Miniprotein binders against q56419. Designs and how they scored, part 12

Target 1, 326 residues: q56419
Amino acid sequence: MEGRTLEEVQEEVFKRHGVLVPKKELEDLAKALEEAGLLLTEKVEARLKEEEEKLKRERPMRLAGLSYPEGEREARAFLEAFRASYPGEGEEARVLLMPHLEPSRVPEVYGAALAALEKTPPPERIYLVGVAHRPLKEKAAALPVPFQTPFGPALPDLPALQALDALLPFELFNTPLAFREEHSLELPLFFLKGRFPEARVLPLLVARRSPELGEALKVVLRDFPGLLVLAVDLSHVGPRFGDTPLTRTLAEEARRRDLGFLERLAEGEPEAALAFLGANPTRIDGVEVVASLLPLLRERKGKVLAHRLDLEAPTLSAVGAGTLVL

## First folded at step 13 (miniprotein)

Design kd9
Fold by ESMFold2, look of step 14:
Structure kd9 (fold): chain B 326 residues (1-326), chain A 104 residues (1-104)
Amino acid sequence: as target 1 above (326 residues)
Amino acid sequence: SPIEEAKRLIEEAIRLAQEGREEELLEKLKEAIKILIENGASPEEVAEIAFRLAMEFVRRGAPPELILRLIKEVARAAEEAGASRETVQRIAIEAYERIREEVG
């Protein structure tokens, strides 16, 4: 009925069914549908407002019992199993790139991150930068509240978050609902909190590249030193992502793109890493975060510890994940 | 003269800061910043205002949280007056750096 007059609807019904429905009955139906839609809209808006207010106090676990264990003892065992999945040694990280893909899909990639954390002095705070999967009102956002984990609450570093907000030309705290189900923070945070239980956290999301975020963070990190974590995934290829079915050729290209990107970051050349991707044909989702954080990545040399392009058999698709220390 | 009006408002804002009258200060500050931005003030000139006001709050023993709030309010006023986001950020960072250098 959208975009059609009641007379047009009436004529179509008559042509198809041989019954002329009086205009009054069609008008009554249209009013009832509009009223029902209005009531649903009001209910949804009220529910969203309520959830928004709850998120101003804390961010509860959403993935406990699904992606990681709910209990602390089991969660500790889970961490150790992931560490054991990576047979190598880590290196100290000043910047850590790690995935946010479902942990069971890339256990050795998360294990490599844990190996790096073992070599990293416990930081006072962690700048955790994920990828927004829901719209943000601005290019980036933060939620300055405790995030619940099986290891206890990850407390926000409020002074550092306030400084960051003050140095941005937009409101940083204006999209609490975007954090409600955001796994790009929750999944890495499980591992980070498990290894650094006393560290405060700056939970940050990037929706679109923000040079302003990088400039502000350079100042804030100087005055509030900590561990910078890029919680990003790499290539996304195959039908689930708009391609033809995954072939060996497409998988090899995705792997080449992932590794070329990571290696250029490891050489302290983030602009070259972005240029290497060009139009980003394999849809590496870390690009917006890297493009935001250029001032923090330049000249930092390091090492790629792990990479996997994980195949999704049901969808004939794949997602890449990696661990990089700088 | 718009520039003389802005200077008068800034001096009044400084007096209000010395007296701890934050709401009245913010009204005067917003008006002054609007005039300055509309008349082509540089980011450094606007940051100087934030710095001077912040020093009055520091002299009174204001906690760091309030100083950061002041920087944000100056930046908001500049944006409301039509400054580009790049200019707004330059104001905020310049003010922050000057305050940091003075206070440590």
Scores: ipSAE 0.778, ipTM 0.911, lowest interface PAE 0.9, mean pLDDT 90
Fold by OpenDDE base, look of step 13:
Structure kd9 (fold): chain B 326 residues (1-326), chain A 104 residues (1-104)
Amino acid sequence: as target 1 above (326 residues)
Amino acid sequence: SPIEEAKRLIEEAIRLAQEGREEELLEKLKEAIKILIENGASPEEVAEIAFRLAMEFVRRGAPPELILRLIKEVARAAEEAGASRETVQRIAIEAYERIREEVG
């Protein structure tokens, strides 16, 4: 490591390659490299370069066998069980807001999304907008490759992606390694691909609000119509997120923020939804996505189908999830 | 005038396009866009350059992918010339809409 800390190496790798390597992985690698007398930076760089080259071809499943079944038969049974967990009927969606939280935590919320998808005519393409949990080189990014699922690969819509890139004042195809482990796309995509096997996908990540993305997508959606999916979670409260352990008061505030946000979106008032959150004290995950997509959300009336604030007992923390149809 | 110089460069770029000299075309395009941006050309004026080149590509039977690439190269050139992100996006959208209106 030539006297560098793991954090410095992580930062350097990020700066050079646009990849945030998990600290634990760097630690394990550092240990292995120390034992081997190799420079951590060179091996990490080589590995990241290899992973980047792989991501030019496809994005493999990372959560198969963990968050959802790897096998197609079992995956179909999984979808049916999740659908069954929501007792209601869905609505036709032109815009779907759904969670990207671990499915087992909020099954009925995913079930509500499936219910909405049942009432939705099969789209030619799905604009899947997730949250970047890792830094991007730009405010938003796309990965124009097949995403593996138990139902086969979700193929990219290259023409629509190219049109979107052309209308953005930055390079859309940036930070490919940010997609490698991004669950905000993988988890929703499982459900979407399972329901719409023939739909092409535009896998998009938002790290920071990009009004330019919304303006570009408004034009692209006109010429390349499809289903818009916001894969976002809601409030993040408790010790994992810098709060005290979950209390009734904190949970009530989180629910109030979540529902107040979703309801204003359902009324076609996305600016009011953002304003309602203010400084976003409960850390609603989807704020940057919604702020990027304002032109696509304005004046659209819809319905909140489901909401849950799910307790993670080991950390006394909670995450909000919701399903909204517009 | 700088605008006249930019227009001359675009005419050269069109000739280069006709000859299939893409790299040299892009150089002329970048130079033209730089001149326009540095001299305070409007997004619409810059988009006109993209449109004129695009029409030459369309005439030659270029696929939509190449037209979109041309728009992106114009946007990049504008950014490199110091245009704001808002200006760059306006150029790109204006060019795209004009091209779309013409070719259907």
Scores: ipSAE 0.774, ipTM 0.911, lowest interface PAE 0.5, mean pLDDT 90

## First folded at step 14 (miniprotein)

Design ig22
Fold by OpenDDE base, look of step 15:
Structure ig22 (fold): chain B 326 residues (1-326), chain A 108 residues (1-108)
Amino acid sequence: as target 1 above (326 residues)
Amino acid sequence: GDLIERLEELAEEVIRYLKEHGEEELAREIEEQIKDIIEALKSGDTESAIEIFTELAETIARVLHRLGAPEELVQKVAILIFDVAKALGMSPRQIYEIAKRFARAIER
C-alpha cells in the first residue's frame, strides 16, 4: 500500500482478477496486515535481541556445510585441496591480502594465500580486517568473542582488542549483529585457523574509511605484534552490480583495475593504488579497508601471488579476487 | 554498587581457581588486595584503587598463565578485568597499559 489509496487497490484487483472486493473487507485486511506486521516486527526485534545476547558469548558458523565442510577431517582435506590448486610457492607475509569470495569460485587464489601462510612463522595473533556488508554504527567495529570454526573456536585477543579500543575516538565494540552473517571474516578465518590453530584473532570490520583505525593499529602492532590480514575482494562487474553483461572489454577493464591496484600495493604505494582507481567504476570491494590501513601499507614491498576474475555464468557477472603478500 | 559486584565476581573466579590448585597463600593475597581496592573506593581514593588494580590485573594474568588455566577462564577473567578498568574510570592510557601488561603476562 505504499502511496496507494484503498480505492486504487480495489480498482487494481478488479482490473486484474475481475473481483470487486468490498472496501470494508480491504480495510479489515489492511488492519490485519498492519497488526500482523507489528506483531512480526515485535517478534523479529525480540529474536534479534536474543541473537545479540548470544553474540556476547560466541559467533557460530553460518557457512559450515555450504562454503566449507563442517567436520574437522573433511575441513583439513578441503585445505589440502585448496593448497594443491596453487602450483607455486608462497612468501613470508607480514601483511596478507586475500579474498572473502566463495572459496569454490577462486580456489587457486585461496591456495596462494595458504602457500604464503606456509612460509609465515606462526603468529601469536591475527588482525583480520574484513568488509562490512551491513551498516555499522561506527566506521569500524570488532566482536570480542570466539568465532566457531571446524578446527575449534578462534579465540579473541582481548588485551589487544582493548588496547585498540583505547586508542580509537569511538567505541570499537559496536554493532554485534553486523558480524552474525558477515562472510568477509568467516571464510578467511577458516583458512587462517586451519593453518594457525593457536593464533588469537582480532576480528575487525570496516564500513567506511577510518584513518584513525590505521594510526591506532600502527601503535597496537608495535606492542602486540601479529599478522595483518586484509580480507577483501576486487572488482564487481556485470548485471548483479548494475553493469551490462560481461564482455571482453569489461573483463579487461576489471582485470586492469584489479592488477593495477594490487601492483601499486606490492610496490608499497597504497595512496597511488587508491588514486589509480579514482571513482572506482568497477567497484573494488577493498577500497575502504586499504584507505583505513594506509599507515601499515606504506613503503612495504611485496608480491602479487594470484589473481582471478571469476565469471558467475547465471548472472553474466564477474568478481575479482587476489592474493598479495607484503 | 556495580563496580564492587564486578570486583567481587573477578575475585571469586580467580580465588576459586587458585584454591583448587593449591595456591592458598596467593588466593589470600588477592583477596586482601581486592579488599584494599574496595576500601580505597569507599574512601574516595580512586587513584589508589586504580594503582592497586593495575598491579593485581597483571598478577592475575601471570598466575593463570603459569598454572596453565583453561582458556575459557582466562577469557572470562580478561573480560572482567577490562570491565572493572572501565568502571573505575581509567583513562585510555591506563587501560592500554593494563592490556599491554596482561598480554605480556600470557605470552607463550
Scores: ipSAE 0.824, ipTM 0.926, lowest interface PAE 0.5, mean pLDDT 92
Fold by ESMFold2, fold request of step 15:
Structure ig22 (fold): chain B 326 residues (1-326), chain A 108 residues (1-108)
Amino acid sequence: as target 1 above (326 residues)
Amino acid sequence: GDLIERLEELAEEVIRYLKEHGEEELAREIEEQIKDIIEALKSGDTESAIEIFTELAETIARVLHRLGAPEELVQKVAILIFDVAKALGMSPRQIYEIAKRFARAIER
């Protein structure tokens, strides 16, 4: 009914059913549908306001019992099983790149992150930088509330968050609803909180590259030292992401781009890493985070500990994940 | 108005904790500083209110650290301090400096 005249609707009904519905009845129907739509919109809006108010106090677990165990004892055993999936040794990280892909898909990649954390002195705070999967009102956002985990609440570092907000040309504490289902923070946080139960967290999201965020974080990290974590995935290839079904050639290209990106980051050359990707044809989702954080990545050398391009058999697609210490 | 309500809430949280730990004299000093801030605001002297509040915020952090305050109280007090700082119209530079001093005082 929207975008057509009542006469056009009336004619269509007549063609289909052989009955001429009076225009008044069509008008009444259209009005009733608009009223029902308005009521549904108002109900959705009220529900969203309720969720937004709850998120101003805490961010509950959304993936407990799905991606990791809800109980602390089981969660700790789960954490240790992931560490065992990576037989190697880590290195101390001042910056850690780790995935946010479903942990069971890339166990040794998360295990490598745990190995790095074993070599890392417990930080006062963790700057956890994920990828916004929902739109943000600004290029980046934070949510200054406790994030629940099986290991207890990950408390926000309120002074560091306020210092960061003070340096940005936009309000950092925007878009609370974007955090409600954001697995790029929740999944890495499970591992980080399990290893560093006393560390406070700065839960940050990047939607679009923000040079201002990187410059502000460089200042804040100097005054509020901590562990910087880039919680990002790598290539996304296959039909789920707009490609043809995964082939050996596409998988090899995705792997080459993932490793080339990580290796250039490991050389302290984040601009070269971005340039290597060009138009980013395999859709590495770490690009916007790396582009935001250039001042923190320049000249910081390190090592790629693990990589996997993991197959999604039902969709004939794949997602890359890696672990990099700087 | 809302700013005064925030100041009174901050005072209530901190002073109750201090009295529970036998710090009655310090509780009186903080109560007096809060009253001085409120009086400055009522007289329209925002600049004096900011100066007194800045000193008070760091003092509160130092006292909470010395007394080993539970993390829940530290979090609640930090929220109130930054709410007040914003309501006072403190500049980004002033907010950054309070954040830095608060963190250092509460950490060690």
Scores: ipSAE 0.756, ipTM 0.903, lowest interface PAE 0.9, mean pLDDT 91
Fold by ESMFold2, look of step 15:
Structure ig22 (fold): chain B 326 residues (1-326), chain A 108 residues (1-108)
Amino acid sequence: as target 1 above (326 residues)
Amino acid sequence: GDLIERLEELAEEVIRYLKEHGEEELAREIEEQIKDIIEALKSGDTESAIEIFTELAETIARVLHRLGAPEELVQKVAILIFDVAKALGMSPRQIYEIAKRFARAIER
């Protein structure tokens, strides 16, 4: 209605219905609609603020009963099954790259991560770096609260988080709502908490590459040693991601990109890994995280333990996942 | 501002725990350090207030560790300590130092 004068609305109603509604009645209606819209907006804003306040105290499980079991006993059996799906041995990791893709789609890739954790001394803390799937107010964010898991709460490392925040040119604790449904933290955390029940966590998200984050983390990790986890997926190809339907050629290119990226990271050459991808034509999910964390990845050699490019048959699309220890 | 309120909340949490565990003298010591911080602030001596607070934060962490304090309390106290540090206007380097001291005390 607005964009027209009330007189024009009045004339239109008269033309359509044969009733001349007094201008005052139209003015009253317009005010009532405006007030109703303001009240609805206030209600939505109040609900969002309420959700945000809940997240300032804890982050509840969102995927229990969907991606992993809710009960602790069943959750431990689930971990054992995933470990069994990877027949190999792991290696000690100071840095672990693991997926955040739905676990049932890439069981041996998560199994390889568990194999690496078996060889890794329990850390005091875990720097868990995921990919923001919702916008952040800054390039990166953290949520300094307990994350619930079937194995009990994963407690935040508050001193390390505050040390990190102090070194950044932006407020680290900036977008609580972005964490509400963020599976790139929840899914890897299930596996990490199951293996390291006493470790505290720094739950971090990257939306856009932040060299400042990597430089700050280099300093923080020196004083607050722990396990660095890059919780990232690899290639995303096919119509779900804006391509034509998946072909053998596209799948072969995606696998080549995934493995070439991982292999260069394993050689301690993260800049070369990024250069290899160029414009990232297969949309490797980990690029922004790796680009942020260059100071922590340089000259750190390791091994690719597993990789799968997993087909989404209904969408004729695929997603790559890998496990890398450094 | 809320600085004194936050200091008092921190003190209440820690002192309550200490008294519940028979540490009356330690509770009095912490009360005295809080008073010293407040007096330094009243004198406009923010630098001294920050130095005393930094020592207090480490002492609290060490005591909570020694007494085997529940993780819930340690988390709540850490939140309050960093709230106070920010309200004091501590620099990034000063906040980093408190974080480092607190972490080492609670982990040892």
Scores: ipSAE 0.797, ipTM 0.918, lowest interface PAE 0.7, mean pLDDT 91
Fold by ESMFold2, look of step 14:
Structure ig22 (fold): chain B 326 residues (1-326), chain A 108 residues (1-108)
Amino acid sequence: as target 1 above (326 residues)
Amino acid sequence: GDLIERLEELAEEVIRYLKEHGEEELAREIEEQIKDIIEALKSGDTESAIEIFTELAETIARVLHRLGAPEELVQKVAILIFDVAKALGMSPRQIYEIAKRFARAIER
C-alpha cells in the first residue's frame, strides 16, 4: 500500500474484487499494520538486547563444527595437522601477524604461525587484534569476557584491558554485538589458545585506524608484557571485491603488494609498508590495524614465514594470507 | 547506591572464601577496611576511600593468589574491583595503578 492514497487503494480493491471497502476500514487496516510493525520492531530489539547481555558474560564458539572441530581431542589433532602443513621451522615472535581467513583454505599459513608459536615462550597474555567486520561505536573496541574454545575458555586479561581503557579517549568496551560473529578473533584464537592454554587474552577489534590505540598499547605492553598478534588478511581481489575477473595479471599484482607489504614490515618499516600500498588498490585487510599500531612495529625486524593468495573459484576472486614474525 | 552494593558484593565473595580457608584474621581485617571505605564515603572523604581501596585491591589479589583461588573467583573479584574503582570516580591514572598492582599480585 506504499505510495498510494487510501482512495487509490479503495479504487483498486473495487476494480479487482468488486467490493467497495469504506475508507474507514482502510484506515483501520493501516493502523493495524503500523501496530504490528511496531511490535515486530520491539521483538527484534528485545532479542538483540538479550544477545548483548549474553555477550557481556561470555562469547560462545560460533564456528565449531564448521571451521574447526567442536571436541577438544579432535581440535588438538586438527591443530597438529595444521602444524604439519608447514615444512619449515618458525622464529620466536614478539609480534605475530597471522590470517583470519578460513583455515582450510591456507593451511600452511596457519602452520607457519604454529611454528612461530613453538619458538615463542608462553606469554602471560595475548593482545589479539582483529578487524571489525561490523560497525563499532568507536575506532576500536574490546570485549572483556571469556571466549569459548574447544580447549577451554580463553579468559580475558581484565587488569590489562582496564589499564588500556583508562588510557583511551573513548570507552573501549563499546560494542558487544560486534563480537558476536567476529571470525577475525575466533579463528586465530583457536590456534593461539591451543598452543598457549594458560595465556589470558585481550580481544581487540579495529574498525578504523586509531593512533591513540597504538600509543596506549605501547604503554600497556610495557607494564603488561605479552604477545602481540595482528590477525589480518591481505589482498582481496576479483569480482567479489569490485574488480574485473581474476586474471594472471591481477593475481601477480596482489601477490606483489602482499609480499612488498610484509617485507617492509619485516624490515621494521611500517610507514614504508603503508606508503608502498598507496591507495591500497588490492584491499589489503591489515592496513587499518598496522596504521593503528605503528609505535609497536617500528624498528622491529623479523621474517616472512609464509604467504598464499588463495583462489575462490566460484567467485573468480582471491584472498591473500601471510605469516610474519617480528 | 550501586557503589555500596558493589562493595558489599566484593566483601561477600572475598570474606566467604577466606573464612572457608582458615583466614579469619585476614577476613576480619578486610571487613574493617571495607567498613572504613564506606564510612569515608558517607562522610564525603572520597580521597581516603580511594586510598584505602587501592591498598585493599592489591591485598585481595595477593591473598587470592597465595591461596590458589579458583580462576572463576579471581575473575569475579577483578570485575568487582574495577566496577568499584569506576564508581569511586578514580582517575584514569588511579585505575591504571590498581590494574598494575592487581596484575603483579595475581601473576606467577
Scores: ipSAE 0.773, ipTM 0.914, lowest interface PAE 0.9, mean pLDDT 91

